# Ledger of designs, part 4: VHH binders against Hexosaminidase D (HEXD)

Target 1, 346 residues: Hexosaminidase D (HEXD), of Bos taurus (Bovine) (a6qnr0)
Amino acid sequence: MRLVHLDLKGAPPKVCYLSEIFPLFRALGANGILIEYEDMFPYEGHLRLLRAKHAYSPSEIKEILHLATLNELEVIPLVQTFGHMEFVLKHEALAHLREVARFPNTLNPHKEESLALVTAMIDQVMELHPGARWFHVGCDEVYYLGEGETSRQWLQQEPNSKAKLCLSHMEAVASHMRARYPTTTPLMWDDMLRDIPEDQLSGSRVPQLVEPVLWDYGADLDLHGKALLVEKYRKSGFSWLWAASAFKGATGVNQSLTPIEHHLRNHLQWLQVAGSVPADTLRGIILTGWQRYDHFSVLCELLPVGIPSLAVCLQALLHGDFAENVKARVENFLGISSLEEMSFRR

## First folded at step 10 (VHH)

Design L_3M (from j_3L with L99M)
Fold by OpenDDE, look of step 10:
Structure L_3M (fold): chain B 346 residues (1-346), chain A 122 residues (1-122)
Amino acid sequence: as target 1 above (346 residues)
Amino acid sequence: QVQLVESGGGLVQPGGSLRLSCAASGFTFDDYAMNWVRQPPGKGLEWVSGISYSGGSTTYADSVEGRFTIIRDNDKKMVYLQMTSLKTEDTAVYYCARMKYSWGDEYEFDYEGQGTQVTVSS
């Protein structure tokens, strides 16, 4: 699977624009979309406060999903939980659920209300995504975990650990989903799992509940390191793994142009990783297209600016390389004379 | 030039064992997952087993799981397939294949050997 990530933070595309680009995604070789909603989801009831002023309506969400279906693009919704929760925890009414009072990024895992909050968010999104085979719950960059007052006290007691704390919350969220939506598999970013020992991972229920997404946006990956990480996760009990690359929004917080060469290299490196592990290990790759680094950050390059990069990256993945014939195809697809002229050089 | 050379094939009785070998050359061996594939008479190519670059992870087709074992020696640039409890349906030309990439059900091999014949017959 090749999924295009649509990050709706800060600069959400209009539905009409999506109708134009979805056929292009399909033509370029994508067969799915990861939609990160954040405050653009039309949350209801007590969660209405999470909405952006211009959040999509339920009808717009339905239309987007319909358009995806028409273009044979499977949709995976993403709700950021545990980490990157600024759009939630910035609100005064929910500030008490912060791990550290000063920072709205991280959810306090000790509070029952915290779990209730994120599961309610997930439930509302699932309501508009019936039949979703996967659901991404985020859980990346959970900064400051263990630094809250309650966590500090908790961690002083044996055999408690930060890893245990992290896995416990992940397990709770994933368990909720598995119980309520037995045909939907939760996805999680893997960064918080990377340093957890294999025995601790396997000792938890997380490997049986979720599929981790191994993300790295660098142009020079540690190929053996990545492959070893894949093996570690498999040994820990994870049945399937995902990769995540980047076609935009990964080379500067306020960058306005996309360095295509960087992203091409990133994808070629992931192809090499995919060639170094056994079959039936990596389920697919998510081409991330971040619009901004977090809820409070400035915008990086816009989606239209990133389309040439996306084309290059998708075609590279589709063909397994970026030979001259592939380059020519991309140029033809984009209606441009030369990709080199489109490349931003730092 | 990338080369893969299979050996070890032969005629065996049902229930017997056979060990195939593949000698690799012309590329950085420990950068690639290696595979065994086979082509039964009158049938298409089917994947049999794979092994990661390091040898730390292995996968098998359901039809051979528990009977076949894939191993590699990166120092010698060798891949092996230990076959046990052989069945008549295991009769095929077996090929060593280098993995190009795999995403779920989508996988591609960029190189394969000349193959070695395995015949299981009473």
Scores: ipSAE 0.854, ipTM 0.935, lowest interface PAE 0.5, mean pLDDT 96
Fold by ESMFold2, look of step 11:
Structure L_3M (fold): chain B 346 residues (1-346), chain A 122 residues (1-122)
Amino acid sequence: as target 1 above (346 residues)
Amino acid sequence: QVQLVESGGGLVQPGGSLRLSCAASGFTFDDYAMNWVRQPPGKGLEWVSGISYSGGSTTYADSVEGRFTIIRDNDKKMVYLQMTSLKTEDTAVYYCARMKYSWGDEYEFDYEGQGTQVTVSS
């Protein structure tokens, strides 16, 4: 699979625009969409406070999903359940669920109410996504985990560790999802798992419950290091893994490459990783297009300005290279005389 | 010049064993995952097994899991398929393949060899 990440944080595309670009995504080689809602989902009932003023309506979500179906784009919804919870934990009514009282980014994993909250969020999103084969539950960049009062006390007991705490919450979320939606597989970002030893991973239930998404957006990947990480995850019991690249955002500062050159190189590097691991290892690659890195950050470039980069990256993945004939295909497809005219400023 | 040379096939009775070999040359062998694929009589290619660039991870089709073992030797630039408990349905031409990449069931094979015939019959 090749999925385009729709990051809805801060500036959701109009539905009519999506009706125009979904056919383009499919034509360029995508066969799926990862939709990251944050507060743009029409949460209701006791979760209504999570809903942004300009969130999509339920009918707009249904139309978006219909458009995806018409264009043979499988949809994977994403709901954060651990880190990146600022849009939830900023609210006074929910602030008691913070891992660290002064920081709204991380959910306290010790509270029964924490699990109840995120499973209720998942349930509302799944109501509009019946039959989803995968559901991404986030779990990336869980900052300050282990630093809250309850966590510090819990960690004082010698068998307890931050890794055990992290795995325990991941297991709880994934177990709930599997029990309620047995045909749906949870996905998780892999960054919190990377440094956990193989024996601790295999000793937990997480490998039997989830498929991790290995992300790296750099122009230069540690190719054999990524392949070794894949080997570690497979030995730990994970059945399938995913890659994640970036077509927009995430270029860093002081880059000598244009944004398109950076992103193209990132994708060519992931192709080399994919050639270093055996078949039936990587389920797919998610081309991420970050619009906002967290709830309080300024907006990155909006989706329309990223379309030329997306085209380049998808075509490179589809053809396995980006030689002159592939470059000419992209230029002809986009109606331009040179890809150099599409350079983006950082 | 990229070459993959398969050998070790032959006629074997059901329940028997064979070890296939593949000698690789002309590319950076230890940067690539290597695979065995097979073509049964009158049918298309069917993936059998794969091994990561380092040899640290192996995968197998359900039909051969527990019976076949893939092995590589990066110093000698060789990949092997140890086949045991052979069945009539294992009859095929077996190819060694350099994996370009795969995403799920979407496989891109590159520089496939000439193949070696395995026939399992009474």
Scores: ipSAE 0.460, ipTM 0.800, lowest interface PAE 2.6, mean pLDDT 88

## First folded at step 11 (VHH)

Design L_12V (from L_12T with T108V)
Fold by ESMFold2, look of step 12:
Structure L_12V (fold): chain B 346 residues (1-346), chain A 122 residues (1-122)
Amino acid sequence: as target 1 above (346 residues)
Amino acid sequence: QVQLVESGGGLVQPGGSLRLSCAASGFTFDDYAMNWVRQPPGKGLEWVSGISYSGGSTTYADSVEGRFTIIRDNDKKMVYLQMTSLKTEDTAVYYCARLKYSWGDEYVFDYEGQGTQVTVSS
């Protein structure tokens, strides 16, 4: 699979724009989309406080899903359940669920209310995504985990560790999904798992429950390091893994590359990683297009600005390289007279 | 240039064993995952097994799991497929292949050998 990530944080595209670009995504070689809602989902009932004023309506969500179906784009919804919970935990009514009282980014994993909250969020999103084969539950960048009062007390008891705390919450969320939605597989970002030793991962239930998404957006990947990480996850019991690249946003400090050159190189590097691991290891690659990195950040470049980069990256993935004939195909798809005017190097 | 040469095929009875070999040359062998792919008579190609660049991770098609073992020797630039408990359905030409990439059930190989015939019959 090749999925385009639609980050709705802060600037949701109009549905009419999506009706125009979904056919383009499919024509360029995508066969799915990862929709990151944050507060743009029309939460109701006791979760109504989570929705933004300009959130999509339920009928708009249904229209978006219909458009995806018409264009043969499988949809994977993303709902944060651990870190990146600022849009939830900023509210005073829910502030008692913070891992650290001063910081609204991380959910306290010890409280039964915490699990009840995120499972209710998942359940509402699943009402509009009833046939989803995958559901991404986030779990990235869980800052300050282990530093809350309950966590500090819990960590004083052997054999408790921060890794066990992390895995315990991941297991709780994934177990809810598997029990309630047995045909839906949870996905999780892998960054909180990377440093957990193989024997501790394999000793947990997480590898049997989830497929991790290995993300790295750099122009220069540690190719053998990524392949070794894949081997570690496989030996730990994970059956399927995903890769994640970036076509927009998330550029590092590389003064010698334009953004398109950066992103193209990122994708070509992931292809090299893919060639170093055996078949039936990587389920797909998610091309991320960050709109806003967290709830309090300013906006990155909007989606239309990123379309040329997305086209370059998708075509490079589809054809396995970016030679002059592939470059000409991208120019034809986009109606652009020359990609050279976009200042990138193959 | 890149060469992959398979050997070790032959005729065996059901329940028998064979060990296929693949000799690689012309590229940095230990940078790439290697795979076995087979073509049964009158049918398309089907993926059988893969092994990571280092040999630290292996994958198997459901139809062969538990019966076949993929092994590599980076010093000798060799890939092997140890086949046991062979069935008539395993009859095929077996190819050693260098993986370019794969996403799910989409496999893209940039080089493969000429193949070695395995025939399982009584």
Scores: ipSAE 0.689, ipTM 0.881, lowest interface PAE 1.1, mean pLDDT 89
Fold by OpenDDE, look of step 11:
Structure L_12V (fold): chain B 346 residues (1-346), chain A 122 residues (1-122)
Amino acid sequence: as target 1 above (346 residues)
Amino acid sequence: QVQLVESGGGLVQPGGSLRLSCAASGFTFDDYAMNWVRQPPGKGLEWVSGISYSGGSTTYADSVEGRFTIIRDNDKKMVYLQMTSLKTEDTAVYYCARLKYSWGDEYVFDYEGQGTQVTVSS
């Protein structure tokens, strides 16, 4: 699978624009989209406070999903449930659920209310995504975990550890989903798992509950390192894994132009990784397109600006390389005479 | 020039064992996952087993899981497939294949050998 990540933070695309670009996504070789809603989801009831003023309506969400279906794009919704919780924890009414009071990034994993909150979010999103085969629960960059007062006290007790704390919350979220939505598989960013020992991973239930997404946006991947990481996760009990690359929003917090060459290299290297691990290991690749680094950050390059990069990256993945014929195809798709005239080469 | 040369095929009775070998040359062997694929008579190509570049991770098709073992020797640039408890349905031409990439059920091999015939018959 090749999924295009739509980050709706800060500058969500209009539905009419999505209707224009979804056919292009499909034509370029995508067969799915990862939608990170954040405050753009029309949360209801007690979660209504999470909504942006210009959040999508339920009808708009339905239309987006319909458009995706028309273009044979499988939709995976993403809801942050541990890190990157700013759009949730910035609210005074929910500030007591912060791991550290001064930082709205990280959810306090010790509070029952924390789990109830994120599971309620998941449930509302799932209500509008019936039949979703996957659901991404985030869990990346859980900063300050273990630094809260409760965590500090908890960590003083044997055999408690930060890893255990992290896995515990992940397990709770994933278990909720597995119980309520048995045909939906949780996805999770892998960064918080990378340094956890194999035995600790395998000793948890997380490998049986979640498919991890190995993300790296660099232009110089450690290919063998990535392969070893894949091996570690497999040995830990994860049956399927995902990769995540980037086509925009990964090379500067306030970048206005997309360095296409950087992202092309990233994708070609992920192909190499995919060629170095055994078949039947990686389920797919998510091409991330971050709109901003976090809820409070400025915007990265806008989606329209990133489209040429996306085209290059998708076509590279589809064809397994970026030979001259592939380049020509991209130029044709984009209606341009030369990629070199763009920010293709640094 | 990339070369993959299979050997070890033959005629065997059901329940028997065979060990296939693949000799690789012409490329950096330990940069690629290696795979065995097979083509049964009158059928399309099917994936059998894969092994990571290092040999540290392996995967198998459900049909051969528990019966076949894939191993590699990077020093000798060899890939092996130990087949046990062979069944008539295992009859096929077996190919050693270099993996270009895979996503889910999408397998792309950029090189394959000429194959070795495995016949399981009473």
Scores: ipSAE 0.904, ipTM 0.958, lowest interface PAE 0.4, mean pLDDT 96

Design M_6A (from L_3M with S102A)
Fold by ESMFold2, look of step 12:
Structure M_6A (fold): chain B 346 residues (1-346), chain A 122 residues (1-122)
Amino acid sequence: as target 1 above (346 residues)
Amino acid sequence: QVQLVESGGGLVQPGGSLRLSCAASGFTFDDYAMNWVRQPPGKGLEWVSGISYSGGSTTYADSVEGRFTIIRDNDKKMVYLQMTSLKTEDTAVYYCARMKYAWGDEYEFDYEGQGTQVTVSS
C-alpha cells in the first residue's frame, strides 16, 4: 500500500478541493489515505469541547469517505491516544488527566478516566468509519512519561519501569480496539518502541495487537540501522510493519536541498530500506504531510503547496526510481511545463 | 552483468526433500534481500520465501511455512531453499530473485535467475 497522510491540524481542506485531488492521488499511485483529525472531527456529547469551531460536520466526513471510496482510496483514521493530546488536555475540565500537571501534551496512563476518554474518542470516530481495516492510535512522542506524581510512585514499585508503563497503555488502547472492533488492526508510531529491549517487547502483548509504523523523514537514513530495527521488531513478535516518509513538512531550516529534493531523497532512501527486508514484512508506506507539528505550532505549508512534492514522491515509489521519464510523467500529471522551475528552484 | 544461477532441482517423490542453491554475482549481494519465487505449470509466478540482507529475518508463504527454510551465506554470495515434506503442488520452476522492494503484496524484483525445475511426482 501507498497512503497519503492528510494532516487536518489547523487547516482542513474544503470537501470540494478533496473531490478534485483524490482522483489525482489515485492516478499518481496512491491507494489509501491516513486521515489525522485532531480537533477537526465533529465530536459530540461529553466530547463536544474537543471539536474546533471549523471542524467538519458529520455529513462532510461522510462525503469525504464517499469520495475516497469512489477513487479506490482506503481510509485509515488517526486519533491520538497518548502523546500529542494538547487539543484535549488544554481544557480545564480535562486537565486532571495530564501526566504532568504543568504540561498538556501527555495523557496520564494510570487513570481509569484516561482510558475511558480515548476509547470514547475512538468509538465516535469508528462510528463514521465502519469496517476500517486499520485504525492509527498515535502514541508518538510521549513527552514527560513517568514524571507525573502517580507515575513516580508507581515506578518505585518493583518490577515497574517506564517501558512497562508505555507498553501497558498501548496494550490497553489496542485491546479495546481488538475487543470492540475485531477486524480492525491498530497502528502505532514506533518511536516510543525503538529503545525498548526485545525481551520486554516480546514479553508484552503489544506485538500481537498492533502493527508499528516506522517513521523517519530525513534525507539521509541509516539504511542498515533501519533494517536491523525491522529485524528486531520481527523477532519481538510483530508480524507486519509499515514505513512512513514525508512529502511535506519536516525538513528543518537552512537546508542545502529544496524541500522537494529533500523529500525525494527521503523516499528513495526508504526504497533502499524496503529492498533490504524480505517480502511480506512491510505492509505499506505512509507519505506524511505535516500541516502543524503540534497543537500550538504555526502552520507548515498548506496541502496545495505540497502537491508537486507528493507527485514526485508517489511516482518515485511507484517506479522504483526518479529518472527523466518519471519526471516527465509528473509534469504531465500536474499540467506544468517544468518541474525543475517549480520544484527544485532555490 | 548481474547474475543469479539456480541449481539443485530435480525429480522427487511426495514427502521427499531437496535443497535449492542460488549463486549470485555482479552486485553487492550483502545490501539486498533475496527471495525465492516459483512458477507452477500453467500458472503465473508466486512468491515462496524471502530473507533479509543480513539473514536476520525470514518470511514464508502460507503454503510452505514449516516445510521450507531459506538460508543465505553472504561470504559465499549464496541463497538456499531447504525443502522438506514436498507435495505434488510444489512442482514448479523455482527462481532466485533479488528484492528491489515489496509493499504488502506488491512485489518488485529487478533480477531473476533462469530457474531450476522441481518435480514432485509419485
Scores: ipSAE 0.656, ipTM 0.879, lowest interface PAE 1.2, mean pLDDT 89
Fold by OpenDDE, look of step 12:
Structure M_6A (fold): chain B 346 residues (1-346), chain A 122 residues (1-122)
Amino acid sequence: as target 1 above (346 residues)
Amino acid sequence: QVQLVESGGGLVQPGGSLRLSCAASGFTFDDYAMNWVRQPPGKGLEWVSGISYSGGSTTYADSVEGRFTIIRDNDKKMVYLQMTSLKTEDTAVYYCARMKYAWGDEYEFDYEGQGTQVTVSS
């Protein structure tokens, strides 16, 4: 699977624009979309405060999903449930659920209300995404975990650890989903798992509940390191893993142009990783296209600006390389005479 | 030049065992996952088993899980397939294949050997 990540933070695309680009995504080789909603989802009831003023309507969401279906693009929704909680925890009414009072990034994992909040968010999103085979629950960059007052006290008790605290919340979220939506598999970013020992991972229920997404956007991946990480996760009990590359929004917080060469290298190296691990290990790759680094950050390059990079990256993945014939195909798709003229290399 | 040479095939009765070998040369062996694939008579190519570059991770098709074991020796640049409890449906030409990439059920091999015939018959 090749999924295009649509980050709706800050600069959400119009539905009409999506109708234009979805056929292109499909033509370029994508067969899915990861939609990160954040405040663009039309939350209702007590969660209404989470939505942006210009959030999509339920009808718009339905239309987007319909368009995706028409173009044979499977949709995976993404809702942050641990880190990157600014769009939730910035609200005064929910500030008491912060791990650290002054930072809205991290959810307090000790509070029952915290779990209730994120599960309610998941439920509302799932209501508009019936039949979703996967659901991404985020859980990346939980910066302040363990630094809250309750966490500090809790961590002083044996055998408690930050890893255990992290896994417990992940398990709670994933368990909720597995119980309520047995045909939907939770996805999680893997960064918080990377340094957790194999025995602790395998000792938790997380490997049986979720599929981790191994993300790295660098142009010089440690290929063997990545392969070893894949093996670690497999040994820990994870059945399937995902990779995540980047086609935009990964080279500067306020980047205005996309360094295509960087992203191409990133994807080619992920191909090499995929060639170094056994079959039936990596389920697919998510081509991330971040619009901004967090809820309060400025915008990076916009989606239209990133389309050439996406084309290059998708076609490289599809063909397994970026030889001259692939380059020519991309140029044809984009209606350009030469990729080199587009500041291809920086 | 990349070369993969299979050996060890033969005729065996149901329930029997065979060990296939593949000798690799012409490339950095420990940079690639290796695979065994097979082509039954009148059928297309079927993936059988894979092993990571280091040998630390292995995967198997459901049809052979628990019966087949893939191992590799990076020092000798060899990959092996130990087959046990062989069935008539295991009859096929078996190929050693170098992995180019794999995403789920979408995989591509960039090199394969000449193959070795395995026949399971009473």
Scores: ipSAE 0.868, ipTM 0.942, lowest interface PAE 0.5, mean pLDDT 96

